# Miniprotein binders against Glycerol-3-phosphate dehydrogenase [NAD(P)+] (gpsA), part 44

Target 1, 321 residues: Glycerol-3-phosphate dehydrogenase [NAD(P)+] (gpsA), of Methanothermobacter thermautotrophicus (o26468)
Amino acid sequence: MMVTVIGAGSFGTAIAQVLSWNAEMVRLMARRSEVVENINRTRENSAYHPGVKLRDNIEATLMDGSVLEESEYVFMAVPSGNLRSIVRSMNSSLEDKKIVSCIKGIEHPGLKTMSSVIREETGSRTVFSISGPNFADELIRGMTSGITVGASTRYAREIAGLLKSPRIILDHSENVEGVEFCGILKNVYAVAMGILDGQITGENHRHSLLTLCFREMNLILNEMGYGELHDRFCGFGDFLLTSTTDKSRNRTLGLMLGKKMRLSEDSTITIESLRSIRAIRELTEGLELPVLEMVYQTMQEPENVNLYIREFQERISRPEF
Below, E stands for the ipSAE of ESMFold2; O stands for the ipSAE of OpenDDE; V2 stands for 0.75 times the mean of E and O plus 0.25 times the DockQ between their complexes.

## First folded at step 25 (miniprotein)

Design L4 (from J7 with R11Q R15E E45R E52K K58Q K79Q R109E; at its last look DockQ between E and O 0.04; V2 from the best seeds 0.00; counts 0 for: pae O 6.0 > 1.5, placed apart)
Fold by ESMFold2, look of step 25:
Structure L4 (fold): chain B 321 residues (1-321), chain A 109 residues (1-109)
Amino acid sequence: as target 1 above (321 residues)
Amino acid sequence: SEKEKIVEEFQKRMEEARKLLEEAAETGDREQAEELIEEAWEIAREARDYAKELGDPQLERRAWWMEEEIAYTHFEIAQEFGDKRQARKSWRIFYRAWRQIRKLEAEYE
């Protein structure tokens, strides 16, 4: 089976490598000819994964809908802000395809999920999602990774076949949009854990805070009808990875904020975090979410972070039972 | 009604700005992208003025949010072309718009 991955960034290249073990050929679409040439000539995407040899059945190409003719499955791994325009530029070539979003983002300002954007532009009814605790550098190197497949059971089995590997652990939900939304939520709570880090007095304290963050995440999931996802790889697994690992860019941003460092005015992670916090805040209006409130207040007025941490600590110390 | 017509015009302006941003992100031509961004700014600021004249804080929030997204798009373009000075300018403009929404919320709390 022929499979296309649209987006040759860090994750797109990693998922193409995973797919290459099961597909006859994987087409990997990139925006820049330098990336295409690097992959095809040297078997490497050195901009994103230096030193990693890509399998010979991966063929890079520019963004061109005409090469989708023989692909049955298309995996989307482009930045969330580019998704609509890229899907539109593919002509009607995507209408009959089974499309799997790998994107952990939401369209601003309308707050549409990635699968909703794809459905709107293509009219396709076969639009799915994957998400999980998947650092791309570990995934591409064949380290064990858990992935949630968001699809109806029939298509979940097909997607599982494409991802099959001794090192890939799969779980499944029919809630395509919920799987996508988990990926957005966990970033906010990773920032929260970073902000609070300087106030953690021991591992009992850290894990109590992790519990409170996860509970709040689950309150949001329940309110949106996605409550069943809490114990999936895309839920708890990805939350835990992102909130506890020094490699997490969102947790690192939180650490800087908690130490009263000013927001970096040239950092992509900073501006993306502001956008994510905006989106979650807008979607949860009316809900009492102390962790989210602390993060939002801190991002609004970072110089006052110690006040917001103190207010958060006082709020969570009240008995709720 | 007259208010319904003004709200419809606001929505048309916001959709027009959104389409300009999509086109700016699609083009590989730096000069064209800058031109499209400037057009989007003109529309968004006009929309904000309409929302303020109507006294509708939810429409004003939507207009500020569009300004956030214009600035974010410009930031991405600047990063793509390695223009650190423009990236910092766009980031600051984004953050200013982001904070304005909070000010509107505080005024109505």
Scores: ipSAE 0.651, ipTM 0.860, lowest interface PAE 1.4, mean pLDDT 88
Fold by OpenDDE base, look of step 25:
Structure L4 (fold): chain B 321 residues (1-321), chain A 109 residues (1-109)
Amino acid sequence: as target 1 above (321 residues)
Amino acid sequence: SEKEKIVEEFQKRMEEARKLLEEAAETGDREQAEELIEEAWEIAREARDYAKELGDPQLERRAWWMEEEIAYTHFEIAQEFGDKRQARKSWRIFYRAWRQIRKLEAEYE
């Protein structure tokens, strides 16, 4: 089976490497000719994964719908902000494809998950998702990783077959959108843990706050009808990784906010994180979510972060009846 | 085919509505923005009627997506101008559309 990965970024390249163990050929699509040439010539994507040799059955190509004919499965790994435009440019070629979203993001202003955007643009009825605690740098190097497959049982088996290796642990949900939503939602709490880091007095305190974050995350998941995902790799796994690991860009963003630093408006990660947090806040209007509120307020007025932390602390100190 | 023509007309209307929303978001004028949003709503209603006539669930979902976009754009505009009443109204419409889309997606999986 031939498989295409659209997006030769960090994660796209990593997932292409994973898929190359099971696929006959993996086409890795990039927008820039320079990237295509570099990958094909050097067998490395040095911009994202310097020193990692890609398997021989990975071929880089330009983004062109005409080359998708031979691929049954298409994995989408482009930035969330570019998804609609990219899919639109090749929608006719994607209509009959089994498409797997790998993107952890939400589209503004409609607050649409990536799978919904793909369905809207392509008309495909076979749009699925994968998510989990998966840093691209570890994934591409073959470090053991858990991945949740969001697909119907029928297609989940096929996707699992493509991802299968001794180094990939899989779980499954039929809730495609829920799997994607977990990937977005967890970022709120990663930022929260970053903001609160300066207040943490010890490990007891850290893990108590993590518990509060996870509890709140579960409240949101339940409200959205995604409660079954709380213990999946896309839920607890990705939450925990992103909230506790220094490699987490979202946690780092929170650390900066906690120090009353102004965020660079030009940072892609900042923009994506801010959009996601705003989107989640809007989706959950009317729910009592002290952590989310603290994060949202801090993002708007970082100078008042200490006030918002105090307000948060006061709220969580109330006895739960 | 008659079905293809209806789908084409539907797509045309959807594109027109999107353009109106983009203009509404860029005008900076509340009155003009409201007029553009109202026009977008009219187009979206027509599009929904076409979708219902065809009985195509994909078109129905797309029609709801347009309602979602219009409602959210109106929500943002209302917030920008401090109209809390309209913001709440538009948010409710948005959320209704959002839920309906998710429901329709779940039925076809």
Scores: ipSAE 0.029, ipTM 0.286, lowest interface PAE 6.0, mean pLDDT 87
ESMFold2 (binder alone), look of step 25: mean pLDDT 82; pTM 0.794

Design L5 (at its last look DockQ between E and O 0.01; V2 from the best seeds 0.00; counts 0 for: pae E 13.5 > 1.5, off the site)
Fold by ESMFold2, look of step 25:
Structure L5 (fold): chain B 321 residues (1-321), chain A 105 residues (1-105)
Amino acid sequence: as target 1 above (321 residues)
Amino acid sequence: SEKEKIVEEFQKRMEEARKLLEEAAETGDREQAEELIEEAWEIAREARDYAKELGDPKLERRAWWMEEEIAYTHFEIAEWFGDKEQARKSWRIFYRAWRQIRELR
């Protein structure tokens, strides 16, 4: 089977490598010709994964809908803000394809999930998702990773066949949108853990805060009808990875905010986090979410972060019995 | 009734700017996206002027939010096409709008 991955960034290249073990050929679409040449000539995407040799059955190309004719499955790994335009430019080539979104984001403006954007542009009913604790540098090197497949059972088996290896552990949900939403929510709570980092007095305290963050994430999931995803790789697993590791960009942003460090004026992560946090707050109006409120207030008024931490601490100290 | 007319004009401008911004984010063509963003800025400026005339902090916040969205869209377009200078300019405008929203209650 031939599979196409659209997007040759960090994750797109990693998932292409994973797919290359099971697909006859993997077509990896990139925007820049220098990336295409780097991959095809040297078997490396040195901008994103220096020193990692890509398998010979990965062939890079520029973004061009005509090369999709041979593929049954298409994996989307482009930035969330570019998804609609990319799908639109290939619309007629995509409408009969099975499309798997790997993107953890919401479209702005409009506040739409990635699978929703794809369905709107293509009219396709075969749009799926994957998400989990999957740092691209570990995934591309064959380190053990858990992945949740969001698809109906029949298609989930096909997708699992494309992803299978001794080092990949899979679970499954038919809730495509729920799998995507877990990926969006965990980033908010990773920022929260970063903000609170300076106030953590020990590991008991850290893990108590992680519990409160995860409880709040689960309240949101339950309210939206996605509660069964709490303990899946896309839920607990990705939340834990993203909230506890130093290479998490969202946790790092939170750390900078909590320490009152100067925000980079060129920081893409700051913009993405602000938009996601605002979107989630709008979607969860009416719920009492003290962690989300602390993050939201801090992002709006970073110089007052100590006030918002105190307000958070006061709210969580009230008994709930 | 004059206040109601101004509120109506504000809402019309906000909706028009939002639609232009959606099209700019979707086009995939650099020159077309730039044209749409420039038009969105002109309309958003008009909306902000109406909000200021009303003296309503909530409407002013919404107007700044629209400008924030336009700046972010321009930032993403600049990143997509590798225009680092425009990306830096768009980020500064985004951050300024983000701060203005905070100052309004």
Scores: ipSAE 0.000, ipTM 0.308, lowest interface PAE 13.5, mean pLDDT 84
Fold by OpenDDE base, look of step 25:
Structure L5 (fold): chain B 321 residues (1-321), chain A 105 residues (1-105)
Amino acid sequence: as target 1 above (321 residues)
Amino acid sequence: SEKEKIVEEFQKRMEEARKLLEEAAETGDREQAEELIEEAWEIAREARDYAKELGDPKLERRAWWMEEEIAYTHFEIAEWFGDKEQARKSWRIFYRAWRQIRELR
């Protein structure tokens, strides 16, 4: 089987490497000709994974719908903000494809998941998702990783077949949107743990706060009808990784906020986090979510972070909580 | 050519094995799934023999991919039906096939 990965970023390259173990050929699509040439010539994507040799059955190509004809499965790994435009540019070529979103993001202002955007632009009825605690640098090096496959049972098996490895642990849900939503939602709590880091007095305190974050996350998942995902790799796994690991950009963002550091408005991570937090807040209107509120307020007014932390601490100290 | 005939027979068997695996994956009946998997294994072994006869490492790799697919499908079916012993056996077969594929690259 021929498989295409659209997006030659960090994760796109990593997932292409994983898929290359099971696919005959993997086409890795990039926007920039320089990236395509570099990958094909050097067998490395040095901009994202320096020193990692890509397998011989990975071919880089330019983003062009005409190249999709031979691919049955298409994995989407582009930035969330560019998804609609990219998919629109090749929609006629994607209509008959089985498409797997790898993107952890939400479209603004419409608050649409990436799978929904893909379905709208392509008309494809076979749009699925994957998510989990998957740092691209570890994934591409073949470190053991858990991945949740969001697809119907029939297609989940096919996707599992493409991802299968002794180093890939798979779980499954038929809730495509839920799997994607977990990937967005967990970022809120990563930022929260970053903000609270300066207040943490010990490991008991850290893990107590993690518990409160996870509980709140589960409350939101349940409200959205995604409660079954709480113990999946896309849920607890990705939550835990992002909230506790220094490699997490969202946690780092929270650390900066907690220290009253000015965020660069031009920072991609800042923009993505702000969008996600705003989106989750809008989707959860009417719910009492102290962690989310603390994060949201802090992002709006970082200078008052200590006030918002105190308010949060007062709320969680109530017997009802 | 004789080589082309061997490749054609190889492709035919690979496609037959794939269809059987699809049927096995779609059936809710364990006994039927096991029968289909057994048949797929026989066909995949024949395909591997053709690949070996040809001496083409690429075809041999593809034959091992089919064995990997069969083993993995059997693993999933066994887990679904709660057969932990079969799941462990199938996983070992899968791992062996995966290793062979890696060595042929």
Scores: ipSAE 0.026, ipTM 0.308, lowest interface PAE 6.6, mean pLDDT 88
ESMFold2 (binder alone), look of step 25: mean pLDDT 82; pTM 0.793

Design L6 (from J3 with R11Q R15E E45R E52K K58A R106A R109Q; at its last look DockQ between E and O 0.01; V2 from the best seeds 0.00; counts 0 for: pae O 14.2 > 1.5, off the site)
Fold by ESMFold2, look of step 25:
Parts: C-alpha cells; structure tokens; sequence
Structure L6 (fold): chain B 321 residues (1-321), chain A 109 residues (1-109)
C-alpha cells in the first residue's frame, strides 16, 4: 500500500520512517525543494534529523495534490496554523482519502480540532488521529513508543497495520477528537509542571504536583466528554513523558518561566503553547482550574511568577474531601 | 442601520485578510508571501481602528485575534525559509497581540 505524509518537519519525517517498514512506499511531502533534494539524494532530512538515514522506500516530493492518486492513507503532520490552507489547496485530491492527523494543535478562531478542519475542507468522513508519548528523535531511531489511534475499529486496524513494529505499542479509541485534545492538553500541563519545577526542590512535592496537574487535566477531559482517554498513551503516557523529561520543549519553556530566564523569541513551541493555553482557558470557562490559571497568569506577566506560584499554592492547600 | 453596515464591512475585510494569509502560506515563494502578509497587515490595522471607533469590545477582540493570526503565519513562513531574524520579529508581534487580547478581556470583564 502507498502512504503519503504531508509535512516533512521533525514529526512528519519520523512518522514517515515508521510507516516505511509496513508500506510499500511512503511519499513525504515538503514545502521546500532543498528538503526534497536532501531526502531523495542523501537519504537524510538533515535540518530536522541530522545523521539519521531514511529508508530507501521513502520518496520526497513538493506539496502537490496530483501525486496523491495512488495513496489510500494520508498522514497530516504540518503546523496547525497551516493545515486549513494546505488542505484547501489539495481539496479534491483529499476528498476520498483516509486522513490521519498527527497534529497537536487547535485552530483559531473557533477553536477547532485538526480533524474538524480537515472534515470541513474535504467533506471526508474518514478522518482520524494519532497521539502519544512520541518524541520524534526517539521515534525515527526505532525506539519503543506508545501511540493511541483515534478511529473507528475497522480503520483503527488498518492504521495499526501501517504503524506495526516490535517497537510500537498501540491502543485505540473511537473518539478521534478526544485523542487530539489529549495532545493539546498535555502540552499546557507540561508547561505548568515546568514552571513549578523551576521553584521546587523536593521529589515528594514534585510528584504531588504531578498528581495535581494530572487531576486537573482529567477534570478538563471529563468536562469535554473525553474522560475515557485519561489512561491511554495519548493521555497519561504523553502527559508523564512531556511533564517529566528534560527533552520536553514544553516543560523546558515552563522551567525557564519558573526560573525567570529569558525566553527564546523564535521558538515554535512557545507560540504553540501561547495559542493552546488561551484556547483551553476559553474552552474551560466556569471550571475552577488553579493550575491553568497559574500558567495563564505567568505567561501574561512572567516577571510575577513568584506571586502566581504562591497564589496557586494557597489555593491548593485547602482540603479536598 | 449604519452600524450594521460598518460591521458587515469589518467582517468582509476580516475574511479578505484571512484569504491573503491562506495564499501566503500556500505560495512557497518568499517574496509573494511577504507581499500578501503586508496587505493583510494593512487590513488588520484598518479593522482595529474601525473597532475602536465603534466602541465594540467584541470587534476589537476579533481585530487583535487577526493581528495574532497574521504574526503567527509570518512566523511560520520565516521558520520555513530559515529566516531567523524575521521569525524573531514575528514572534514579538505575536506575543504583543496575545497580551493585548488578555489586557482587553481584563479591562472589559
């Protein structure tokens, strides 16, 4: 079976490598010709994965809907802000495709999930999602990763077949949007945990705060109708990975805020975090979410992080019985 | 009414700006993308001015959201072409718009 991955960034290249073990050929679409040439001639995407050799059955091309004719499955791995325009430019070529979103973002305005954007533009009823604890650098190097597949059972089995390897552990939910929302939500709570880590030294305290962050995440999942996902790879697994490792860009962003360090003003992760935090705040108006409030206040006025952490600690010190 | 006509024009201009951003993201040509983004900025500035003249916080909120979206699109394009200087400029503009939306919400709550 031929599979197309649209988006040759860090994750898109990694998922293309995973798919290459099961698909006859993987077409990897990139925006820039220099990336296409790098992949096709040197078997590398040096800008994103230096030193990693891509399998020979991966062929890069420019973004062109006409090359989709032979693909049954299309994996979307473009930045969330580019998704609608890219899908629109390929609309008729995507209408009859089985589309899997790998994107952990939300569209503004309207706060739409990536699968919703794809359905609106294409009219397709076969739009799915994947998410989990999947650092791209580990995934592309064949290290073990868990992935939740968001799809109806028939299509989940097909997608599982495309992702199958000794190094990929899969679980499943029919809640396509829930899987996507877990990916968005865990990033915000990873920032929260980073902020708190910047001012916390005890492991008991750290792990108690991890518990409180996850509880708040679960409150939001329940409110949105996604409560069943909390113990899936896309839920707990991805939250734990993203909130506890130094490789997590979201946790690192939070850590810098908590330590009052200067933010990198060219960081994609920072912009995505700002967008996600605002979106979740708007979607959860009416809920008491002290962790989320602390994050939002800190990102608005980082110089006051000590105050916001103190206010957070005061709010959580009340018994919950 | 006259206010209804102004609101309709505001919404029409917002849709024009959104379409310009879509074209900028699609083109793959740095110079064309920059021209489209510049045109979108002209629309966004006009929209913010009209929203303030109307005294309508909802329209002002939406105008700031448009500026945020333009800055985000420009940032993504700059990253795509490896233009670190422009990416940093776009990031700063995004963050200022992001903070203005919060300030507006606090002032009118």
Amino acid sequence: as target 1 above (321 residues)
Amino acid sequence: SEKEKIVEEFQKRMEEARKLLEEAAETGDREQAEELIEEAWEIAREARDYAKELGDPALEYRAWWMEEEIAYTHFEIAKEFGDKRQARKSWRIFYRAWRQIRKLEAEYQ
Scores: ipSAE 0.418, ipTM 0.769, lowest interface PAE 2.5, mean pLDDT 86
Fold by OpenDDE base, look of step 25:
Structure L6 (fold): chain B 321 residues (1-321), chain A 109 residues (1-109)
Amino acid sequence: as target 1 above (321 residues)
Amino acid sequence: SEKEKIVEEFQKRMEEARKLLEEAAETGDREQAEELIEEAWEIAREARDYAKELGDPALEYRAWWMEEEIAYTHFEIAKEFGDKRQARKSWRIFYRAWRQIRKLEAEYQ
C-alpha cells in the first residue's frame, strides 16, 4: 500500500518514518522545493531531524493533489493554522481518501477539530485521527511510543497495520474528535504546570497539582462526552508527558508566564497555545475550572500571575465535601 | 560518482529484501515464508558486510534497519504460526538491531 504524509515538519517526518515500515512507499509532501530536494538527496530532513536517515521507501514530493492518486491513506501533519488552506487546495484529490489527522490543534474562531475541518473541505467520510505522548524526535528514532487510533473498528485495524511495529503500542477509540480534543486539552495543563512551577515546594506538591490538573481535564472530557479517553495514550499519556517533561514547549511557555515574562507574539507555540486555551475556555463556558481560569487569566495579564495563582490556591482549598 | 552507484545498488537490494518480506507476510505458508525470510537475511548480511568493508556509517545504519525489519517480520510470522521459539529468537535479533541503530544515531548527533 502507498501512503502519503502531508507536511514535512517534525511530526510529519517522524510519522512517515514509522509508516515506512509497513507501507510499500511513503510520499512525504513538503511546500518548499529545497526541502523536497534535500530529503530525496540526503535521505534526511536536517531542519527537523539532523542525523536521522529516512528509510529508502520515503519519497519527498511537492504538495500537489495529482500525486495523491496512488495513495489510499493520507496522514495530515501540517500546522493547524494552515490545514484548511492546504486541504482546500487538494480537496478534489482527497475526497475519496482515508485521511488520518495527526494535528494537535483547533480552528478558531469556529472551534472545529482538525478532522472536522478536513471533512468540511473534502467531503470525505473516512476521516480519522491519531494522538498520544509522541515527541517527534523520539518517534522518528524508533523509541517506543503509545498511540491512540481514533477510528471505527474497521479502519482502526488498517491504520494499526500501517503503524505496527514492536516500538508502537496502540490503543483505540471510535471517538475521532475526542482523540483530537485530548491532544488540545492537555496543553492547557502543561501551561498550568509551567505557571505553577515556581510555587512548587516539593514532589508532593508537584504531584498534587498534577492530580488537580488531571481531575479538571477529566471533568472537561466527561462534559464533552469523551470520558472514555481519560486513560488512553491520547489522554493521560499525553497529559503526563507534556506536563512533566522539559521538552514540552507548552510547559516552557507556562514557565515563562510564571516568571512574568512577556511572550513573543510572533512565536508559533505562543499563538497555538493562546488559540487552544481560548477555544477550550469558550467550549467549557459554565464549568468551574480553576486551573483553566488561572491559565487564561495569566496569559492575558502575565504581570498579575501571582494574584491568579493565589486565587487558584484559594479555590482549590475549599472543602469539597 | 562511484559512491552514488554503490548507494543505488544498495537501495535496490534493500528493496528486493523488502519485497521478499512482503511476500513472506502474505503467503500464508510457513515453509515458503521461512524461505523468503532466509533469502532476505542473505541480502541483509551481504549489505552489512559490504557496509563494514567500505567503512560507511550511513550504509551500516541502513543495513541495521533492514535487519530490524527482517527480524520483526519474522517475529510476527512466527507468532502467527505459533512458533514461540522462533518468535523469541527473532525478537532478540530485532532488539540487537534496535540497540545498534540507537547507538549509531547517537554517534551522528
Scores: ipSAE 0.000, ipTM 0.175, lowest interface PAE 14.2, mean pLDDT 86
ESMFold2 (binder alone), look of step 25: mean pLDDT 82; pTM 0.801

Design L7 (from J7 with R11Q R15E E45R K79L R109Q; at its last look DockQ between E and O 0.05; V2 from the best seeds 0.00; counts 0 for: pae O 4.4 > 1.5, placed apart)
Fold by OpenDDE base, look of step 25:
Structure L7 (fold): chain B 321 residues (1-321), chain A 109 residues (1-109)
Amino acid sequence: as target 1 above (321 residues)
Amino acid sequence: SEKEKIVEEFQKRMEEARKLLEEAAETGDREQAEELIEEAWEIAREARDYAEELGDPKLERRAWWMEEEIAYTHFEIALEFGDKRQARKSWRIFYRAWRQIRKLEAEYQ
């Protein structure tokens, strides 16, 4: 089977490498000719993964819908903000394809998951997702990684077959959108943990706060009908990774907020996070979510972060049995 | 075919509504934004009528996506201007559309 990966970024290249173990050929599509040439000539994507040799059955190509004919599966690994335009440009070629979104993001306005954007532009009925605690640099180097496959049982088996490796642990949900939503929701709590970092007195405290964050995440997942995902790689796994690792941009954002740093209004991550948090807050109206409230308030008025942390601490100090 | 023509008209309306929403989000004027949103709603309703007339589930889902997008844009605008009441209203509309889309997707899977 031939497989196409659209997007020769960090994750796209990494997933192409993973897929190359099971696919006959992997086409890795890039927008820039220089990237295509470099990959094909050097067998490396040096811009993202210097020193990592790509398998021989990975071929870089320009983004062109005409070359998709031979691929049954298409993995989408472009930036969220570019997804719609890229898919639109190729929609006629993608309509009959089995498409797997690898993108962790949401489109604004409308809080559309990447799979929904793909469905909207292509009309494909076979749009799926994968997510998990997956750093691209570790994935491409063959470090063991958990991946949740969001697809119907029938297609999940095929996707699993493409991802199969001794270094890939798979779980599954039929809830495509839920798998993607976990990837968005976790970022709220990464911000929270960043905000609270300066208040953490020890590891007991850290992990107690992580528990509270995870509990709230589960409440929201349940409210959305995605409760089954709480213990999946896309849920707990990715939550934990994002909330505890310094490489997390969202946790870093939280760290800045916790220090009363004014966020640049022009920061894409700030805008995306704020929009997502506002939306999630409105979705969960009526739920007691003190972590989410603390994050929301802090993002609105970072100068008052200490007040909001105190209010949060007072709320969580109440014995809930 | 007549069907193809209707689909083309549908697509045109969907694109028009999207442009209006983009303008609404960028205008920075509340009154103008509300007018643009109202116009987008009218177009979305027409698009929905076409989808229902054709009985095409694909178009129906897309029509609901437009409603979702309009409602969410209105929600964001309302929040920007501090209108919590409108924000809550728009969010409820958004969430209804969202639920309907999920329902439709479940029926076609």
Scores: ipSAE 0.024, ipTM 0.343, lowest interface PAE 4.4, mean pLDDT 87
Fold by ESMFold2, look of step 25:
Structure L7 (fold): chain B 321 residues (1-321), chain A 109 residues (1-109)
Amino acid sequence: as target 1 above (321 residues)
Amino acid sequence: SEKEKIVEEFQKRMEEARKLLEEAAETGDREQAEELIEEAWEIAREARDYAEELGDPKLERRAWWMEEEIAYTHFEIALEFGDKRQARKSWRIFYRAWRQIRKLEAEYQ
């Protein structure tokens, strides 16, 4: 089977390497000829994964819809902001393909999931998702990684076959959009844990707060009709990874806020976090979400973070029994 | 009926602004991108005027949200062309719009 990955960034290259163990050929589409030449000549995408040798059955190409005719499955790994225009440019080449979104993002301000954007632009009825605790640098190096496959059962089995490896652990949901939504939601709570980690010490307290964050995520998942995903890799697993590791940019932003460091006015991670918080608050109108409120207040008035943490702590300290 | 017509005009402006942003993001011409961004701002202000005429806090929030996205798009364009001054300006505009939605929320609750 031939598989195409659109997007030769960090994750796209990593997922291409995973797929290369099961596919006859993996085509990896890149925007820049330098990346194509680097991969094809040296078996490396040195801009994103220096020192990692890619398998010989990965072939890089420029973005060109004509090369899709041989592929049955297409994995989308482009930045969320570029998705609609890229899909639109390849529309006719994608309409009969089985498309798997690897993108953890939502389109603003309409709040459309990546799978929804793909369906709208292509008319394809076979659009799926994957998500989980998958830092690209660990995934490409063959470290153990859990992945949730969002697809109907028949297609989930096919996708599982493409991802199969002793080091890949799979779970499944038919809720394609729910799997995608988990990937968006965890970023906000990673900021929350960062803020709290910046002020609060002690592992008992940290893990109690992780529990409260996860409970709040579950309230949101239930409200959206995605409650079955809470214990999937895309749910708990990705939340835990993103909220507890120093590699998480969202947690790092939270730490800086908790330490009362000022917002940088040219920070990509900061503006992206603000956008995510905007989206989640819009989608959760009517829910009482004290962790989310603490994050929202802190992002609006970072100088007052101590007040918002105290108000949060007072709210959660009152017994309800 | 009359309110439905104003909502329709609001939605037209929101869709027009969205299309302008897509074109601005796709063009390789900095001057054209800046012109498209300016046009998107004009259209977004018209949409906000319709939302304010209706007095509907949900539509007013959507109008401010469009302004967030215009500022974000301009921020990304500024980074693409290495324009740090414009990137900071766009970031500040985004942040003001983001904060405005919270103020609007408080006023109507």
Scores: ipSAE 0.543, ipTM 0.826, lowest interface PAE 2.1, mean pLDDT 88
ESMFold2 (binder alone), look of step 25: mean pLDDT 84; pTM 0.814

